# Designs tried in a protein design chat: VH-VL binders against q983m5. Part 6

Target 1, 189 residues: q983m5
Amino acid sequence: MVKVIASSLRKGNVVDKDGKLYVILFAENIHPGKGTPVTQLDMRRIGDGVKVSERYRTTEQVERAYVEEREHTFLYADGEGFHFMNPETYDQVAVSEAVVGDAAPYLQEGMPVQVSQFNGIAISLVLPQRATFEVVETEPTTKGQTASSSYKPAVLSNGVRTAVPPHIAPGTRVVVMTADGSYVERAKD

## First folded at step 1 (VH-VL)

Design d08 (framework fv_anetumab)
Fold by ESMFold2-Fast, scan of step 1:
Structure d08 (fold): chain C 189 residues (1-189), chain A 126 residues (1-126), chain B 111 residues (1-111)
Amino acid sequence: as target 1 above (189 residues)
Amino acid sequence: QVELVQSGAEVKKPGESLKISCKGSGYSFTSYWIGWVRQAPGKGLEWMGIIYPGDSDTRYSPSFQGQVTISADKSISTAYLQWSSLKASDTAMYYCARDQYRVTIFGVEYYGMDVWGQGTLVTVSS
Amino acid sequence: DIALTQPASVSGSPGQSITISCTGTSSDVGGYNYVSWYQQHPGKAPKLMIYEVSNRPSGVSNRFSGSKSGNTASLTISGLQAEDEADYYCSSYTSSSTLYVFGGGTKLTVL
């Protein structure tokens, strides 16, 4: 167990509350113009899945449980969930749809990911910040458009909708942020 | 696998300084307290003190406050127990142990010392 | 230096049950549910057998059980076996010093 202040807590951290362990789903620091700053935590109890929402003073101490973060490589998805392999030990772990969540569309075979486990149970997953996908659908390019012009809608090969610069044509491979699908740059070969 | 490995036996003379070590592996070293326990020849266990490697928060038993220094180097996952000037009465087996002491927003909890080092025998004689 | 009170020795025959007591005050054993028990064989480091008065760590035989009444905690070993011969120490969280105190230890002899 690590003793931390509430304001340092982030999604994926595991905290001890009254002898029970919770995974943080969302954390927000709120700084009112008057009164004491507070940290709003939304969390799910490990074991029975009960969701709770708590407010703490930002400086209040909270015990954060140890969470093992280990690199794995995405293999495939099936009816049992998403399957990953530790590239050093070859151990496989299955991660549920609930844990993978909004990251699911960005998974690609061979992608390195960090899997967080507590006592052998997968509780969160962190993808690389960036991933490359082909633009399969977007409006026709307008000649002479600069990168500073308004972005246009596009659909990526993984089905995610994003916005790209006007000069990006269908068939172009682009780098996007896995957190929200936002455009970063055109892929380099 | 989780383990604590301590430095080897020491034979010293009164007045000499000494620093013994306890190296953790197989777990997050900064996430647990490390305690030190003394056992004089043929006697029972005595709790000496405890350190949290993440911030070096250190607490001592009143009997050992000022007698020893407990420290940790989190970059190499190692805790230390040291004396500036040894006495014959310091002759004992010294154990380090991973401690599940915790402070929650709801109070103090203690779940015991679950992993122990093999011990370091310190003999102080003239 | 404050220590918890344990009998110096207890003995029993194979298959019997024995109980070791650990007596403190309202500022340690009586005031908190944080009593642990450790087993120590000659020449070896202690092993955690019981924590939080009555909980067993994974891998500890269910022949070992813990309880507490008032200022006295107890370790009971049922179905006594030769390998149980060892020294047993209790410890408790305390408000009268920094963190914990140990009992004086009890030598269990299996006849």
Scores: ipSAE 0.000, ipTM 0.433, lowest interface PAE 17.8, mean pLDDT 83

Design d09 (framework fv_anetumab)
Fold by ESMFold2-Fast, scan of step 1:
Structure d09 (fold): chain C 189 residues (1-189), chain A 128 residues (1-128), chain B 111 residues (1-111)
Amino acid sequence: as target 1 above (189 residues)
Amino acid sequence: QVELVQSGAEVKKPGESLKISCKGSGYSFTSYWIGWVRQAPGKGLEWMGIIYPGDSDTRYSPSFQGQVTISADKSISTAYLQWSSLKASDTAMYYCARGYTIEVWYGSGSYRTYFDYWGQGTLVTVSS
Amino acid sequence: DIALTQPASVSGSPGQSITISCTGTSSDVGGYNYVSWYQQHPGKAPKLMIYDVSNRPSGVSNRFSGSKSGNTASLTISGLQAEDEADYYCSSYTSSSTLYVFGGGTKLTVL
C-alpha cells in the first residue's frame, strides 16, 4: 500500500476505504473557480461488487494497492465471462463482464490486452490504443461542400457510435481510439 | 437538404394528453440523436432530453424525467414528445434538433454533444 | 437547472468587435471542451454558430470565433453587422445528472 493524493487516481487503480478494497471505475477532478477542488470517485468494491461514489479534496491522501499487469490475448466470450491467454505461458484467465465493462465492444480475437490482477482477481483491462472497424451507418458522402471540422455521426460494426469526417461512407474501415471511440483515420486496408 | 419539420401549434386544457412530432429528412435518421428543447414565452432555452432513433436509447434532463415521454419511429423518420397530462406551466415553444452525441470512454463518462439543425418549433399553449 | 451564466445584454456599433462570456463550473465549461454557441433571431429557431469551443459549422462566417479559459467560454463577433442582432446562447456538456445545459442567453443589440 502507498499513499497518493486523490487527484492522481485513475480508472483501474485499487484503493483502500475503511478496510475494504475498491477498484476505481471513474475519476474526475473538479476545479471550481473560487471553491475547493475535489476529486469525484466512482468505485466498485472488490469482494461483492457494490458500487460507491465518494468525494475527496484533490490533495487528500488515499491508500492505493499495487497490482500486477501482464499481457494476454483475447480468445472468446461465454457465460463465464471473457477469456484471455498469456502468450508466453499459455495460461488462461477469465475476466468478468463487470471488469471488462465498456471495453467489451472493442475486443477482437487475438487482440493483445493488459490484464491487471489483485490477489488473483482480475480488476482491470487495458486494450491497444487503436482498433479498426467498418462504418455500418452514416450520412452519405456526396455532399457538395465538405470540411474536417464538420464531423458527422457514424455507427461502427461493433455497435459503437462515433463521429467521422464528411468523406467517410458506409462500408469504409476506420481506425478509432479504444478509450473513447473517437475517429483517428481511414484504415489503410 | 437536411430538414426537421415539426407538427403544428396546439391549444390544450390542463389535464389533456398531447403528442407532438419532428420528422427528419435529407440524412440518415438512425445515425443521429434527436434532442428536445423547451423555450417558455420570453425565456431562454432549456434542454429536455435526447433519443437515438437507431436503438431508442433515451436520456432525460432530471427536470423532465417522468413529466414527458420521448420516442421515435425510425420507419417514418419521426421523433415524438408526449405528455400524459398537460399543465399550464407546459406553455412554451418546443424545438427538436439533430444532435451529435458521442460517449467518451476513458472512465470520464463525458459526452460530446451539440445540435446542428433545428426544427421550426411547435407552440404549445395550455390554458384553462 | 440552468447553470451557465451569461450577461443579459451586450451592445455594439457596426464594424466593432464584441465578446459574450459564458461562465460555468469545473463540472461543465471548465471540465470539458464541449461548449457550443447558438444564435436566435426573434420568432426563429436557434442556429448553431460554434461547437466544441472554437469550431465553426459550414456556412458560418469567420467573424464568429470561440475560445475558453478556465470556467469561462467566450463568443467573439468581429466586424459587427446589423443582422448579428439576436439572442446568443452558450451550452455545455455537464457531469451533473443532466447531459446538457444552456446558458441564460444574451441579447445583442447593434446600435
Scores: ipSAE 0.000, ipTM 0.478, lowest interface PAE 13.9, mean pLDDT 84

Design d10 (framework fv_anetumab)
Fold by ESMFold2-Fast, scan of step 1:
Structure d10 (fold): chain C 189 residues (1-189), chain A 122 residues (1-122), chain B 111 residues (1-111)
Amino acid sequence: as target 1 above (189 residues)
Amino acid sequence: QVELVQSGAEVKKPGESLKISCKGSGYSFTSYWIGWVRQAPGKGLEWMGIIYPGDSDTRYSPSFQGQVTISADKSISTAYLQWSSLKASDTAMYYCARTYVYSGGTYYFDYWGQGTLVTVSS
Amino acid sequence: DIALTQPASVSGSPGQSITISCTGTSSDVGGYNYVSWYQQHPGKAPKLMIYEVSNRPSGVSNRFSGSKSGNTASLTISGLQAEDEADYYCSSYTSSSTLYVFGGGTKLTVL
């Protein structure tokens, strides 16, 4: 354990709170025009998967546990979970659905992923910022939208719902952010 | 298509118990929080609480802590709001809504159910 | 706790711009960039119009815009149309809890 200031925490770090260990899913430092600077954290409890959101003063001391981060490659998913391989050792790691969480729909065979382990248990996963998927369903026209920002609903090949520009047709491959599925651009393929 | 469908209107007497439902579809039910919002006739919106269906973690507004129970059954993608003993003052429209929790707090409600009208009178 | 302060009503004519204010404290509107705005037509559920002070969900007209200065957030509707007539509610994250607070609501009348 080491004490660190809240503002130094990032996704994948493991912290102790009230005698329970949490992995950080998201961290943001906020400096309002008035009021105290705060670090806002989304965290998942390791023991039972509970998700919590809370804020700290940016200078508040927090106990951080040591975790080992290693690159892995996604292989496949089955009823037992999500399977990854260390490309250097060829060791396989099974990661539970609770740990993979919202990242599950974005996993693609061969995708490089950072896996964090605590005492041999996979506790956190970091995907590449962007991934490419085919649009399988979208409206040909969005009635009543005349504004330049008139995005339309779309469903990606991984089942994720997003919004795309009007010119995107079914069958088009698009680049999306893995954090929230938001449209970035049309794929260059 | 993301959709939240609530149970039908209820007419009850003071002292009766009640459980209303909110069924989510078109998204991963366990990946989002569900909140409950009350609106008394002719009045504004009042936040009651939220639940994470994946593990049933529940957080209440101080005004509603101990007044109601929020629960969820992830096997059927349904959240619930329950009273053990209704009062006339519980007469209101009750909305469920999907919420995002990022960066330490409840941000916003992006999809809303159609509402369940609860009328409590003698 | 104290609800956010909004004017009870506001009115405008078609084609005009109107602004609705939402005033809180440093523990909610002034302290965080987590202000949202909801539109509610009579007999209908609320609809998200703005989140995180100024972001629009897909499908919301760019005639709706949000901003914030100090403890006051504002919703501006440009090119006012008859269908904009509705109640508008602001809301914000508050304190260190998962509590969420709503404003009292503003009735917009399109004359």
Scores: ipSAE 0.000, ipTM 0.456, lowest interface PAE 13.1, mean pLDDT 84

Design d11 (framework fv_anetumab)
Fold by ESMFold2-Fast, scan of step 1:
Structure d11 (fold): chain C 189 residues (1-189), chain A 121 residues (1-121), chain B 111 residues (1-111)
Amino acid sequence: as target 1 above (189 residues)
Amino acid sequence: QVELVQSGAEVKKPGESLKISCKGSGYSFTSYWIGWVRQAPGKGLEWMGIIYPGDSDTRYSPSFQGQVTISADKSISTAYLQWSSLKASDTAMYYCARHFYEGLWYYFDYWGQGTLVTVSS
Amino acid sequence: DIALTQPASVSGSPGQSITISCTGTSSDVGGYNYVSWYQQHPGKAPKLMIYDVSNRPSGVSNRFSGSKSGNTASLTISGLQAEDEADYYCSSYTSSSTYVVFGGGTKLTVL
């Protein structure tokens, strides 16, 4: 274990809180107009999967454990979970739905994924920052455009709902952020 | 079934080098940490260090940092403890032990039989 | 380093119960629920008896139980048997050394 300030913590880090280990699912540093800066952490207890939310002062020290990050390739999903293969060793690992979480809709066969393991157990995933999907449903025209840009609702081929510029038509492939599904650009393919 | 098999007893003189081994079988060797624990004659247990064979990440007790080298060869499922120059005070029983835990690397569920190292003139 | 305090010896009669204490600080036993206990018979390797304060590995008799209060962890052996005569070591995670610290050990004599 190493002591780090709360503001340095990020998704995938493992921390010790009151004798229990947690993997961080979400971290945000908040600087309010008045009051003390805080780090908001959403985390999952490794032993039993309990999710908790915690706030620390940004400068507060927290114990952080080492985790191993290794590249894997997504293979498939089934009733047992999500299956990945280490491209160097060809070892396969099954990762539970709870660990994959909101990243599940963005997984594509052959996608490289960083799998974080703690003593051989998969505890978190990091997908590529961007992924490409086809827009399957969107409005033909944008209503209420008044500023320099106006976005319209769209549904991607993976089922995720996002917002796209008014010129994006159904059938267009778009690049989105895997963290939140936000539109980046029209795909160049 | 899980088994850790250690190399045989050693008798050495001060200043000599030594490398002892711990071979794991019956489990995924690269998925478990291997720790080394020392027990001097008539004394208690002392944690020396630990290695994750999958990437050779090693950690040492402050008392043993620089005194010994821990390594592993995952192709033959074997971990090692090595001295460059033995001292009489290194006379002890040395155990390897396995750790698998989704929490911290602090307890060992399977132990090797031990390697007795005797260092005398 | 040996950081945790155990009594050097403890004794009991067959059928009785005994308790072995393991005292540390807020940086190890008192701060975390990561305490283990090992049994060692003469000439043998240690055997894990308890982990995570009170959990037993498969194959360990339910006569062995663990607990913790403040900075002190305890191993209790009920229904003492002659075969329980051994050295017992506690161990804890420590935030001051990152991994493992052992107690000095307790010799249990069954009279």
Scores: ipSAE 0.000, ipTM 0.449, lowest interface PAE 15.6, mean pLDDT 84

Design e01 (framework fv_masavibart)
Fold by ESMFold2-Fast, scan of step 1:
Structure e01 (fold): chain C 189 residues (1-189), chain A 120 residues (1-120), chain B 110 residues (1-110)
Amino acid sequence: as target 1 above (189 residues)
Amino acid sequence: QVQLVESGGGVVQPGRSLRLSCAASGFTFSSYAMYWVRQAPGKGLEWVAVISYDGSNKYYADSVKGRFTISRDNSKNTLYLQMNSLRTEDTAVYYCAKGRYWGKYYFDYWGQGTLVTVSS
Amino acid sequence: QSALTQPASVSGSPGQSITISCTGTSSDVGGYNYVSWYQQHPGKAPKLMIYEVSNRPSGVSNRFSGSKSGNTASLTISGLQSEDEADYYCSSYTSSSTLVFGGGTKLTVL
């Protein structure tokens, strides 16, 4: 463990609060024009999943635990959760739906992910920034319009709803951000 | 329909190099591990090499370590095997084989094979 | 030489059952449930028949079944048919993170 100032804490860090360990889900530094600067932390307790919100002075010291972060490959999902393989050791780890969260629709078999573990418990997951999916539903292409004209609704092959340029037709593969499903570009062949 | 088509085989002299290619179609090539497996004339199957879905991990049979290099080009759906310092013992039909996800150790589809003959 | 031991040949008559053994050690067949079986007809590429000891791919006849006891895996073919005549190979993952094959068994349907 090391002591760090509250303002240095980021999503994914693990902290000790009153003898219990929490993973940070959200961190924000607030600097009011009149008053004490504070760090707002939204955290999930590792042992039982209870979510708490805490405020610290930005300079207040907090104990931060070491987190093991290693590359894994997504294998499959079942009733027990999402299963990943360490490509170097072939060890499998199961990650709960609560930990995977909003990333679940973007998981593809064979996808590399960073899995953070603390004492053998998976506590967070980071996907590649971008992933490619086929557009399965969208309005027909209107030729002659610029890419900058109004985006249109689309549904990706993973079921996620997004918005794409008007020239994108059903069947087109597109690159999207895994953080929010937003369109980046048409996939290269 | 899954198809794997090997090419690049032929007759070469000992000590020379040869590169094999495998053109894949009918599945998302970039999502799966790929393998090379060989079979000497009248003999059994021998695993040669594996490459992960993105090319970041590669493993080889002891008999080919340091001489063979497996690689892939996901933009072209093509798997490669660069074979250097060829020996008469490398004479075999070389099969391209599709794996599953990393951690699943079986070959669900195979190509037709390409014959490599190393002789003087 | 192959790492896994199979009988060189086995034979049976149409309608009978035959079993092919595949014997390794605790560092391969005995240590993991990653045994697969492949069928190869003369001049053809191998075809997956069984994976992960006992699972059948879609399209493989239920006459083919796999099992394992200790360091020995077995492929059983029931209701033997003339088209089953082929070479059969077992394969296993190893503790060295490699894959190995058996020497192959020639099945003759008389």
Scores: ipSAE 0.000, ipTM 0.439, lowest interface PAE 17.3, mean pLDDT 85

Design e02 (framework fv_masavibart)
Fold by ESMFold2-Fast, scan of step 1:
Structure e02 (fold): chain C 189 residues (1-189), chain A 121 residues (1-121), chain B 110 residues (1-110)
Amino acid sequence: as target 1 above (189 residues)
Amino acid sequence: QVQLVESGGGVVQPGRSLRLSCAASGFTFSSYGMYWVRQAPGKGLEWVAVISYDGSNKYYADSVKGRFTISRDNSKNTLYLQMNSLRTEDTAVYYCARDRKYFGSWYFDLWGQGTLVTVSS
Amino acid sequence: QSALTQPASVSGSPGQSITISCTGTSSDVGGYNYVSWYQQHPGKAPKLMIYEVSNRPSGVSNRFSGSKSGNTASLTISGLQSEDEADYYCSSYTSSSTRVFGGGTKLTVL
């Protein structure tokens, strides 16, 4: 264990709270116009999966455990979870739906993924920042002024709903952020 | 019946080359990663090399890297170990062993009977 | 990498229980649940007895069990029988993407 300030904590870190270990699912630093900055942590207890939300002052010290983080390649999903292969050792790791969470729709066969393990148990997953999907549904492109056109709703081939520029037609491949599905650009391929 | 049968062992002089083969039967060879493991006379087990189910990934022990090459022919259900620049310390029984099905390996599931390689002058 | 540490020998009488230890570091035995155990009779190929710390393959007697605490994995054989006399090796996956074997333990049934 090491002590770190709360504002340094990231998704995937493992912390000790009252003798129990938790994996950080979400971390946000909040700087109110009046008052002390705080770090909001959403975390899952490793032993039983209980979700907890905790607030710390950004400068407050928190005990952090070390975890092993290694690159894997996504293979497939089945009833037992999501399966990844370490490309160097060929070891396969099954990761539960609870650990994968909201990242699940963005997984593609062959995608490189960082898997964090604590005592051999997969506790966190980090995808590449961007992924490419086909737009399967969106409004038809209509005549309008380019500079004043707003984004329109679209559904991606992975089922995620996003917003795309007016010129994007169904069948177009687009690059999106895996964190929230937001549109980045039209894919080059 | 699931089997692995090694062949190609023998007596060779230092600095020469030898190729070992491992014939697989009774299972879908192309679905499994494969290992070579060796054991010097009267000594313990030492991992030598691993190859993925499709041959795209290979890894070697530091003691043999640059001298040994692992390969496979899935159409012939055969695993190979090409051993170059042999040294007296390479003297051992060489076993082929089966990896976990498809991707990754944490253990040696099925073993062949071994083939003896003796490197001596 | 250094080999995992096992006692050179262990002995017991028929019907007793014995335990063989396998000690590594946080980069192998302590860091992962990927420890396996192998039995080798003289002149024979090794046989998988335990995988992933505590799992038994089909056909392995329930007298064999595996466990792990910190950096040390253990193989326990209960109801010791004469045919259990053999060399036993542990193995672990490592943080260097390699596999490492223990030095081996000779079990003698008195």
Scores: ipSAE 0.000, ipTM 0.424, lowest interface PAE 18.5, mean pLDDT 84

Design e03 (framework fv_masavibart)
Fold by ESMFold2-Fast, scan of step 1:
Structure e03 (fold): chain C 189 residues (1-189), chain A 124 residues (1-124), chain B 110 residues (1-110)
Amino acid sequence: as target 1 above (189 residues)
Amino acid sequence: QVQLVESGGGVVQPGRSLRLSCAASGFTFSSYAMYWVRQAPGKGLEWVAVISYDGSNKYYADSVKGRFTISRDNSKNTLYLQMNSLRTEDTAVYYCAKDLRYFKWLPYYGMDVWGQGTLVTVSS
Amino acid sequence: QSALTQPASVSGSPGQSITISCTGTSSDVGGYNYVSWYQQHPGKAPKLMIYDVSNRPSGVSNRFSGSKSGNTASLTISGLQSEDEADYYCSSYTSSSTLVFGGGTKLTVL
């Protein structure tokens, strides 16, 4: 265990609160125009999956547990959850829907992921920063428009909604951030 | 046992309001987009509304937009449909349904689990 | 409102194959691979038979298959059985981020 200030906490970190361990699902630092900054944390308790929301002063000390990540490759999903294989040992691990959470739509067979385990149980998962998907729905490309700074709505082949530049047409493959689905660039084939 | 159970249907006069509930069990409710679909007596299926797994995204059929509100309480595993300004053409069996796959945003993947339906009759 | 176009009825004998069409436009069936098919027996809730044009959920017989060509999706049922007698509905995602159902097809097994 190590003590860290609340503002340093990120999604995937594990913290001790009142003798129980929680994995952070969301962290946001809120700086009011005047007054004390606070850190908003949304967390899931490791033992029973209970979700809690807490606010800390940005400078408040919080106990953080060290959790080692190991590389795995995504295999498939079924009724029991999401299945990954360690490419060196061939050991498989099943990760629950609750643990995978928002990362689920970005998983592709063969994708390398970092899996964190606590006492033999998978508690968090880190995907590659970027992934490529086809744009399934967006407005058609308008000829000659270079002056528009406006992004337009789009739906990716994995069902995620994002915003893309005006020049992106349906059928185009695009690179997005796996953390939030935000557009990065058109895929280079 | 994956199950959805609708309640709150009944007979109501035009212009009134009614709230439908859908109680979910046997799956991680908070991970799935949820739908309301209706079927008028002797007619076909009509999609009414969808809500994303976290409640952040909602879409409505044009026929109900501005009158109906879909919402969910993930802590209670319950989906809701608030129906305002009811019309005789809103008379139907209302089904709640679960999307097949879980996503951050997920319409489209088919509705794999359906409730038994609850009848709403709008008559004067 | 523009529902997807299905024939009102179709019929076949036990052991035969039948096909039900679902015709839309380039802004729904023709533009996206998000077509589902549902089976509904009288007095019961619909059951998902096909999703994403041609995929079967676990537990659905391989006698049911889906396909798409242009603006028309098709559900094919081979080796017809009496239990297949039901109403069948297609559905599709639209460019307006909504869902639209077909008018439904009554299948009679003679």
Scores: ipSAE 0.000, ipTM 0.445, lowest interface PAE 16.5, mean pLDDT 84

Design e04 (framework fv_masavibart)
Fold by ESMFold2-Fast, scan of step 1:
Structure e04 (fold): chain C 189 residues (1-189), chain A 120 residues (1-120), chain B 110 residues (1-110)
Amino acid sequence: as target 1 above (189 residues)
Amino acid sequence: QVQLVESGGGVVQPGRSLRLSCAASGFTFSSYGMYWVRQAPGKGLEWVAVIWYDGSNKYYADSVKGRFTISRDNSKNTLYLQMNSLRTEDTAVYYCAKDYEWGDYYFDYWGQGTLVTVSS
Amino acid sequence: QSALTQPASVSGSPGQSITISCTGTSSDVGGYNYVSWYQQHPGKAPKLMIYEVSNRPSGVSNRFSGSKSGNTASLTISGLQSEDEADYYCSSYTSSSTYVFGGGTKLTVL
């Protein structure tokens, strides 16, 4: 544990409040025109997942725990969550839906991921910046008509909706950003 | 108020499998981590495994890694321990235990235990 | 085998104070404030007596107190009573995200 001022806290940090541990989901520093600067924290209690909102003076000291990052490989998902294997120890870690969040559709068997842990408890997950998926649905490109320069809607093999260039046909594999599903390029052969 | 009732213990031969259950009542089961702790006859306590409230984290003692699997069914308020490749040194009373309120690292309430005897 | 070291036995007379030690390393007792103590009567399940080094759960007598110095945690029982006769175990969280118990101490009230 280290003492830090509230305004230095950011998403992913683990803090101790009254002997209970929380992972920060959102942090914002606010300075009202005539008021004292405050730090608004939205955080999830480790253990039972209860979400709490707290306000601190920006200069107020808060105990922060150190977080360890370890590489894992995605295996599968089931009713208990998303399962990853440590390639060095072969230990498996299950990561809850709450921790995986919006990254869930982008997970692929064998994908290397960074799992952030506090005392062995998974608190956040970082996927590779890009992933490749097949386009399963998209609008056809009509031959003989000048192709639009605008992107068109598409649905990827993982169910995610994105926008792709007009020349991309169903069945094409494309590289997308895992942060938001945005199109990057056609996958190389 | 809080009750934990273990079942599934018995006498088994080395190399066989056995599944233990722990029925929980008197608290919101889905909000707490759960543990298995064992105690060989006349010996001390040994932690076996932990599972988080949503099943997202599981950790095991080195002595049981690869052989035992902890799981839970929050819809049934039940904790499980699947024990494979049993050895004579696995003979013990197995307790289930509840994590302290707020997700601390302590064994708040314990069941009465179920005896597992591994012998030929 | 237990990872944390406790004396095998300790004894006292009614009204006296006794102390049970629990020694680990900087990777468990010395590295964290997550030490707990459990009381076990013969044939019964353990009961939490102390958590987070020195805190008492509701319903536990104030005769029980906990402390820690370096790699050694201690449980002190004051005003010893016959019903305190039991086995006592310490436990600590570890840097490997596991839990270790002490070997246990048998308290005899003479």
Scores: ipSAE 0.000, ipTM 0.429, lowest interface PAE 19.7, mean pLDDT 83

